VH-VL binders against Probable inactive ribonuclease-like protein 13 (RNASE13). Designs and how they scored, part 34

Target 1, 136 residues: Probable inactive ribonuclease-like protein 13 (RNASE13), of Homo sapiens (Human) (q5gan3)
Amino acid sequence: MDIKMQIGSRNFYTLSIDYPRVNYPKGFRGYCNGLMSYMRGKMQNSDCPKIHYVIHAPWKAIQKFCKYSDSFCENYNEYCTLTQDSLPITVCSLSHQQPPTSCYYNSTLTNQKLYLLCSRKYEADPIGIAGLYSGI
Key: E = the ipSAE of ESMFold2; O = the ipSAE of OpenDDE; V2 = 0.75 times the mean of E and O plus 0.25 times the DockQ between their complexes.

## First folded at step 22 (VH-VL; framework fv_recibokibart)

Design f4 (from a35 with heavy chain D33E; at its last read DockQ between E and O 0.58; V2 from the best seeds 0.00; counts 0 for: pae E 9.0 > 2)
Fold by OpenDDE, fold request of step 23:
Structure f4 (fold): chain C 136 residues (1-136), chain A 122 residues (1-122), chain B 108 residues (1-108)
Amino acid sequence: as target 1 above (136 residues)
Amino acid sequence: QVQLVQSGAEVKKPGASVKVSCKASGYTFTSYEMEWAKQAPGQGLEWIGEINPKGGYDNYNQKFQGRVTMTRDTSISTAYMELSRLRSDDTAVYYCARNLGWRSGWYEFDYWGQGTLVTVSS
Amino acid sequence: QIVLTQSPGTLSLSPGERATLSCRASQSVDSDYLHWYQQKPGQAPRLWIYGASNRATGIPDRFSGSGSGTDFTLTISRLEPEDFATYYCQQYGSYPLTFGQGTKLEIK
């Protein structure tokens, strides 16, 4: 695996995998608002992504889905696979109501099958999420 | 209960290197960034840097001019801080601390290691 | 970098008195990213106030934090013997992260 793919997988692990999902009793600003703020800071990008998915499952479990990719997602120019099982995920959707200097998101916790992007066809690492099987 | 246990005191000669460890327990190591701070004798706290246990997105205080290297071993929930080319003014207690980060929204350091004394003397 | 200046450097008071500690920032800091830590000799720092005005778990209500912009304050309404320590403010508004030089609260 080349360095680009390694970086991609690392970034996906850091920004899109959160296990276990934490719920603080006091002062929690909101799951997606907090995460997206962190993400924007780390990426040094002030833009507001329209949507972001977070998987709440062990990294090792997610990696197993990329052992073999039977499909190729042309729009991403990457190998992709549909997860066999539904996974708990948080969907962060950009709100239509935005303050001038921030990004506000709606948080939705759900269980969905995912289209995972894999770094290669065989024995690959997850590098992204192409979308939800449910179409949501 | 959350605990950060650091390695024992070190005595080094000028020019040598020291590697301090910080073992985390009581929480998911990969879920929180780890901070490092320096406190010289009788002085205040100075921020050294922070690591993401998942890798990448680490930040260093440029004042240490590349002498500091922070690493992690997720298999044993341990963070490391290595300081090279030691000099006398590196004598200090070094702390690791858990950063709640985006999970709280305030990025406060809620748990600290007990500290590691590093003495640099010829 | 953002410089945090605490005043006074040393504050000598007696139990039962009111203590006011100041932390001034060289640049504006979002109150959500201004924190206070307590440290006693031979011990590691402990989170005391987070987000300028929120008491950490187990912190007595005689402690309060306030402020915004460049001026922040930690107040102890009625000093107890265990409150005598050094207090540091810290900002996470921008890199590099910085601490104040500390205020030593000592018994008169």
Scores: ipSAE 0.812, ipTM 0.936, lowest interface PAE 0.6, mean pLDDT 94
Fold by ESMFold2, look of step 22:
Structure f4 (fold): chain C 136 residues (1-136), chain A 122 residues (1-122), chain B 108 residues (1-108)
Amino acid sequence: as target 1 above (136 residues)
Amino acid sequence: QVQLVQSGAEVKKPGASVKVSCKASGYTFTSYEMEWAKQAPGQGLEWIGEINPKGGYDNYNQKFQGRVTMTRDTSISTAYMELSRLRSDDTAVYYCARNLGWRSGWYEFDYWGQGTLVTVSS
Amino acid sequence: QIVLTQSPGTLSLSPGERATLSCRASQSVDSDYLHWYQQKPGQAPRLWIYGASNRATGIPDRFSGSGSGTDFTLTISRLEPEDFATYYCQQYGSYPLTFGQGTKLEIK
C-alpha cells in the first residue's frame, strides 16, 4: 500500500465522511467554515477550495461503491463510479458574496447521488468526490 | 453522559514503558480528537500530543517525539498513549481529554479523564 | 512555540473580593483559541472559559474572560469559597499546544 494513497484515503474518510452528522448548535462559524478551516490546517494548504462535499453515511456503505468501479475519470486521473443511491450530503461552497481569499463558505444540505473517485491502488478505497449527479 | 475513564495507576522502573488507556463513552468516539497531557507532582499541565481517532493521525509535542506513541481502537472507543524509556521526571499524572475541534470552532477540551498516576522509581 | 505566562503565580484573597488573573502570550493568539480551565487538588481540570470570553456550561456569571492579541484576563467579580483553585490558560492557535503555568487562587 502506497503511503501517499494511504494518506489520501484516510484524508477522505477523515474530512469527507461525517456519520452520524453531529449537530453542534453552539458552533459560531457554522459547519462548513469550521470543517474547511480544519482541513486547511491538516493539509497545510493555504488555498481556499471552491467546493467540498461531506457524506453523512456509514463508511462501509461508501466503500462498497468503489469495489465495483469499472470506469476511469480522465479529468481526475482516477477510477470513478456513480453511487447507486442518493446520499445525504453537506455541500461546502466558497461564497461569491465575500472575497474568495476570506475563505468563507456557504452550507447546503442535500440528498443526491455522487460521482466517487476510487483509488487506482489495491482495494480501490474511496479518495474523493468528483461531483454530484445532476438529473437534467 | 460523556465519560473518559482511564486505566489505573502504574509503578515502573527507569527504562521501562507504560501504556495508558482512555475509554470513551456517551458520544461518537471517531468525531473528536483525543488530547493527552502530563502533570508532574505539584506542577502545571503540559501537552503531550493528540490523535484523530477516525484516521489515526497523530501530532506530538516535540519534547516527547521518539518516546510517545498514540493509538486507538475504534471498536471499543479507546485511545492509548504509550511512553517508552521512562525516567524519573516522567513521574506524573497523565490525562486524556476530548477536543471539540472544528465542530465547536473553538477547539476547547470539554471533558477530561480522571487521570492516571505513573510513578517511575529507581 | 507560544509561551503562556500567567500572573500572579499565587493570588491570596478573601471571599467576597474581586480576582483578576492574567495570561500573557509570547506571540499573538486568536482569542477564539484561548481557553481557561479550573483544577482543584486531586481532580482533573475542568473547562471554564473558552474562546477567551465564553463561559462553559454551568459556570456562574461572576466569571468573565476577556482579552485579545497577547493579553488575556479571567475575572471573578465576587469570590465564593468554591472558587479557590488553580486556573490554567491554554492556547490552540499554534502547535505545540501550550498551557500557562497556572495561577493558584488561595484563601487569605
Scores: ipSAE 0.498, ipTM 0.823, lowest interface PAE 2.0, mean pLDDT 87
ESMFold2 (binder alone), look of step 22: mean pLDDT 95; pTM 0.960
OpenDDE, look of step 22: ipSAE 0.005; ipTM 0.635
ESMFold2, fold request of step 23: ipSAE 0.013, 0.008, 0.006; ipTM 0.650, 0.605, 0.598
ESMFold2 (binder alone), fold request of step 23: mean pLDDT 94, 94, 94; pTM 0.959, 0.960, 0.960
OpenDDE, fold request of step 23: ipSAE 0.800, 0.800; ipTM 0.932, 0.932
ESMFold2, last read: ipSAE 0.007, 0.007, 0.000; ipTM 0.626, 0.613, 0.514
ESMFold2 (binder alone), last read: mean pLDDT 94, 94, 94; pTM 0.959, 0.960, 0.960
OpenDDE, last read: ipSAE 0.752, 0.794, 0.792; ipTM 0.926, 0.931, 0.931

Design f5 (from t1 with heavy chain D33H; at its last look DockQ between E and O 0.07; V2 from the best seeds 0.00; counts 0 for: pae E 13.8 > 2, placed apart)
Fold by OpenDDE, look of step 22:
Structure f5 (fold): chain C 136 residues (1-136), chain A 122 residues (1-122), chain B 108 residues (1-108)
Amino acid sequence: as target 1 above (136 residues)
Amino acid sequence: QVQLVQSGAEVKKPGASVKVSCKASGYTFTSYHMHWAKQAPGQGLEWIGEINPKGGYDNYNQKFQGRVTMTRDTSISTAYMELSRLRSDDTAVYYCARDLGWRSGWYEFDYWGQGTLVTVSS
Amino acid sequence: QIVLTQSPGTLSLSPGERATLSCRASQSVDSDYLHWYQQKPGQAPRLWIYGASNRATGIPDRFSGSGSGTDFTLTISRLEPEDFATYYCQQYGDYPLTFGQGTKLEIK
């Protein structure tokens, strides 16, 4: 696996994997608000990301889905696969009401099948989430 | 402020093992990867490996693979590096360093521990 | 692995002079992943330049970094007494991560 793929996997694990799900103390500004604050350092524009997904499952449980990717997601220019199982996730959605100095997010905990982006076609690591399975 | 405080100097005999600790403070330990580097006396820096503080994605320099074990204790924001089957050329100062990673986009090591001298002698 | 070769090994200059430090990579490295660190005797390394050309926080403007591909340079326009130290380049372009062997900038 090349460095780009490794970095992608590292970043995905850091940004989108939280297992077990962290519990913040009383008074914390919120799970998604805390998480997304890290994203601000990476952002090069003034826009806040509209949505972010966090998976609350062991890394190995997620890796198995990228052993083989039978699809290619053209919009992402990456191999992708639908998880066979529903995974516990937190969906961070940008709120309609935004303070002028920061991004504010709503947090939704749910269980969903995911479209995972994989680093390559075979024996790959997850590098991103393309979206949730809607069942349609 | 961000601080990385390492354990004290160690003196070991050949064949023994040493475990160095790196306690982090002033930031969320589980949000940043931690690297380890070796610096022999009067020599340059050598990368040993990195750990993901959440676990599940670690990388090692193959030069040290098989003798080095990196672990973490998130409850006390501490990273550990254990080196086994010590030999004389393992004598060095060992550093832990925080990786800014994707947050900066550059992946630079912005904070370093003060270093731990490990001396291997018969 | 990517080998970083720094030159010269030792650079002897006087305060006020211009210093030019070279770091050459055995293969191309993305400029975003080439960094410089300063180290003084008995101290840990300190981040100095990141992404080939960005000064870390608190680094004087007499320091500048440049380069791309396989050739990178750290320049000190006018040396100050506190600038005499060892400088290391480091790449995050491929595993294993590697450092240059360092350039020792000493007072003449």
Scores: ipSAE 0.013, ipTM 0.665, lowest interface PAE 8.5, mean pLDDT 90
Fold by ESMFold2, look of step 22:
Structure f5 (fold): chain C 136 residues (1-136), chain A 122 residues (1-122), chain B 108 residues (1-108)
Amino acid sequence: as target 1 above (136 residues)
Amino acid sequence: QVQLVQSGAEVKKPGASVKVSCKASGYTFTSYHMHWAKQAPGQGLEWIGEINPKGGYDNYNQKFQGRVTMTRDTSISTAYMELSRLRSDDTAVYYCARDLGWRSGWYEFDYWGQGTLVTVSS
Amino acid sequence: QIVLTQSPGTLSLSPGERATLSCRASQSVDSDYLHWYQQKPGQAPRLWIYGASNRATGIPDRFSGSGSGTDFTLTISRLEPEDFATYYCQQYGDYPLTFGQGTKLEIK
């Protein structure tokens, strides 16, 4: 049977949820450099993504946003929802002021609504973040 | 210092509405959810609902759905709870409480208003 | 919805005695979202224990909380006169949020 969604949901939980938010000690090179290094090591991935979002809320609360989703995002072939509330999010962005091979990230803590991707199959579990709400 | 100050006691007739206010001070009002709870005389606490004051998102206990409306005015850091079509069993003390939410990580209610007695009598 | 059942309903004890208050949930509750409040007559509830076992600021160390899953306990090792009050457990593990019906701790 199709285990792709189970693996995708597991990766999303591992890579995009950090609750409670880890507090690094003085002298650490910022939240995102620590987090992205740890996650790359755990996933054995040398990729330096340009942007990564981390939600600082309980998994159960995030799951509830997808439970009532009825919107379908054709570009992603998944259900989606705009979160009803702003969520605490760290935006990890690859620094343009350092060589790309350094994998150096800027950390920005913000509180924003976001677009969640919700599994078509697995209890509508969250499987990704399509983007932040801009308000146009 | 954090403080939640509620409006004064009210006496209402069955079928009327009541609107209770909760004025916050000593913290950033829009950063925390506000909850409301009911305590009938000699009874325990019952959760009514919550509001996120930044966007106005509300979430109600199904038992009160259709009779309760929670609003806020961010310019004066005040939350409101309105209960309509009052009946005798709505006689209670109503409390507002601040939800520490994600900032603490435990979602505990760390500060409560002093309570507002609403009496519904014929 | 998750029902919290507290026992006993009323506990009559003397100062110096040990008190044990129980809170049982109808479904498992993540202990991080199980809280205890103290309430004295004519006053608002006060946060007492959060996340099942953490004392709120200023709460004496004679109070301890424990438990996981469906069974949670508040223990007072040696009762003081100011400890006689009603104690409520509360869960934030699932909506609607619920409180236990309370345990009234009264002087014998």
Scores: ipSAE 0.006, ipTM 0.535, lowest interface PAE 13.8, mean pLDDT 82
ESMFold2 (binder alone), look of step 22: mean pLDDT 95; pTM 0.963

Design f6 (from a35 with heavy chain S31H K54R; at its last look DockQ between E and O 0.06; V2 from the best seeds 0.00; counts 0 for: pae E 12.4 > 2, placed apart)
Fold by ESMFold2, look of step 22:
Structure f6 (fold): chain C 136 residues (1-136), chain A 122 residues (1-122), chain B 108 residues (1-108)
Amino acid sequence: as target 1 above (136 residues)
Amino acid sequence: QVQLVQSGAEVKKPGASVKVSCKASGYTFTHYDMEWAKQAPGQGLEWIGEINPRGGYDNYNQKFQGRVTMTRDTSISTAYMELSRLRSDDTAVYYCARNLGWRSGWYEFDYWGQGTLVTVSS
Amino acid sequence: QIVLTQSPGTLSLSPGERATLSCRASQSVDSDYLHWYQQKPGQAPRLWIYGASNRATGIPDRFSGSGSGTDFTLTISRLEPEDFATYYCQQYGSYPLTFGQGTKLEIK
């Protein structure tokens, strides 16, 4: 196995997969604020990301969407696929109304298809989310 | 209590079309894909296709591509399979089935409709 | 397309005997996506074994599934009268989804 592929896939699993969805205790800033604080610490990042997606499905099920992808997404320099099924996801979006010193996130639960980024290397594991599918 | 109830038997002539319904109850209709399968008399099962009830995304077996259309009405939790330009070898029982998909992780068909007999006879 | 070939086509046995039903795939199938269904005449199929080896809810422990790659097996350790039916394997590893042609398990 390629070490870079393993590290990339582990970051995606750690930061973008939460199944079963965890419940934070009352008094925590809410689901997305907890997760995004963890993410910034994990990535050693001082910026507030504008948006982050979390899939609430078993990792094995998500991996399978990438096994059959032949599409290449130029904007991301990776293979990609549109998921066959809608998936439950949480969208963590940065609150525009808070002071710039506060990374405060709104949480939105939705059930949508999404574009997965699939590793160009061995196993074609999911390594990111390009976006949500907006249907008619 | 999950239940899939299909429309009644149909007798059609070659060249006609048939639309079979599958009404779901006892679960959230939009959470699971609906699968359709054909079983000709005395024969095994053949997959026709599937539909995602939330977005209407469909995927058909190439053998039926161009003759099959799958739709749904989420307001009444009902899926439909329409087969056109019927031939005598379309005589079969047609089943709908719930695909547990990613929610189970196994994509097994855990509940089936009772079947709809379609007879194509000239 | 992945062809699933079941053998034997018909298996004639008596209650109390051990039954072994085979499903061979034309290409490797992830065992997580290999499923078995039981069907009795005039009835819809019923989920029996999922993911090659997991018994569906309410299925007796005399039924077991195994296998990987291209070879899968459904075993009934001691046949009961209600076990005589047709069994189908099915794969969800590759489109189009396919079923085996069935093994009819009948009383001798």
Scores: ipSAE 0.007, ipTM 0.542, lowest interface PAE 12.4, mean pLDDT 83
Fold by OpenDDE, look of step 22:
Structure f6 (fold): chain C 136 residues (1-136), chain A 122 residues (1-122), chain B 108 residues (1-108)
Amino acid sequence: as target 1 above (136 residues)
Amino acid sequence: QVQLVQSGAEVKKPGASVKVSCKASGYTFTHYDMEWAKQAPGQGLEWIGEINPRGGYDNYNQKFQGRVTMTRDTSISTAYMELSRLRSDDTAVYYCARNLGWRSGWYEFDYWGQGTLVTVSS
Amino acid sequence: QIVLTQSPGTLSLSPGERATLSCRASQSVDSDYLHWYQQKPGQAPRLWIYGASNRATGIPDRFSGSGSGTDFTLTISRLEPEDFATYYCQQYGSYPLTFGQGTKLEIK
């Protein structure tokens, strides 16, 4: 696996995997507010991500979904796959009103199937989430 | 403020093991990778390995693989680097350093520990 | 592994002079993952330039970084007494991570 793929996988793990789900102390700003506050870097203060997903499952349990990707997500230019199982996730959604200095989010805990982005077609690692499965 | 405080100097005999600690403060320990580097006296820096404090991945320099074990204790925001089967050329200052990773997008080491001198002599 | 070769090994200059430090990689490195560190005797390294051309917080504008591919340069336009130290380049473009052997900038 090349460095780009490794970085992608590591970033995904760092950004979107929290197992077991962290419990923050009393008085904390909130799960998503806390998490998203760490996602500062190249992002401009005026640009807050609209949505972010956090998976609360073991990494190995998530990796198995990227053993084979039979689909390609054109919008992401990456291989993608639908998880066979529903996973516990926290959805961080940007609040309507934002102060100029911070990003505030609503937190929603749910169980859903995910569209995972995979680093390659075979024997890949998850590198992102394209979205939630909303089908019947 | 961000600080990395390492354990004190060690004197060991060949064949022994040494475990260096690196306690982090001023930031969320589990959100940043921790790097380890070696610097022999009067020499340059050498990368030993890195750990993700959440345990998702670890990467080692093959030069040290088999003798180095990196661990973490998230409850006290501390990373550990253990080097076994010590030899004279292991004499060096060992550093821990925070890797900004995806938070910066450049993966630079922005904060360093003060270093731990390990002396291996008969 | 990617070998970073710095030149010269030692650079002897006087305050006020221009310093040019080179870092050459054995293979191409993304500029985003090429960094420079300054180290003074008895101290830990300090981040100096990141992403080839970005000054770390508090770094004077007399320092500049440039380069891409296999050739990178750290330039000090006018040396100050506090600038005399050892500078290391480092890459995060491939495992294992590697440092250059360093350039010692000493006072003439």
Scores: ipSAE 0.016, ipTM 0.664, lowest interface PAE 7.7, mean pLDDT 90
ESMFold2 (binder alone), look of step 22: mean pLDDT 95; pTM 0.963

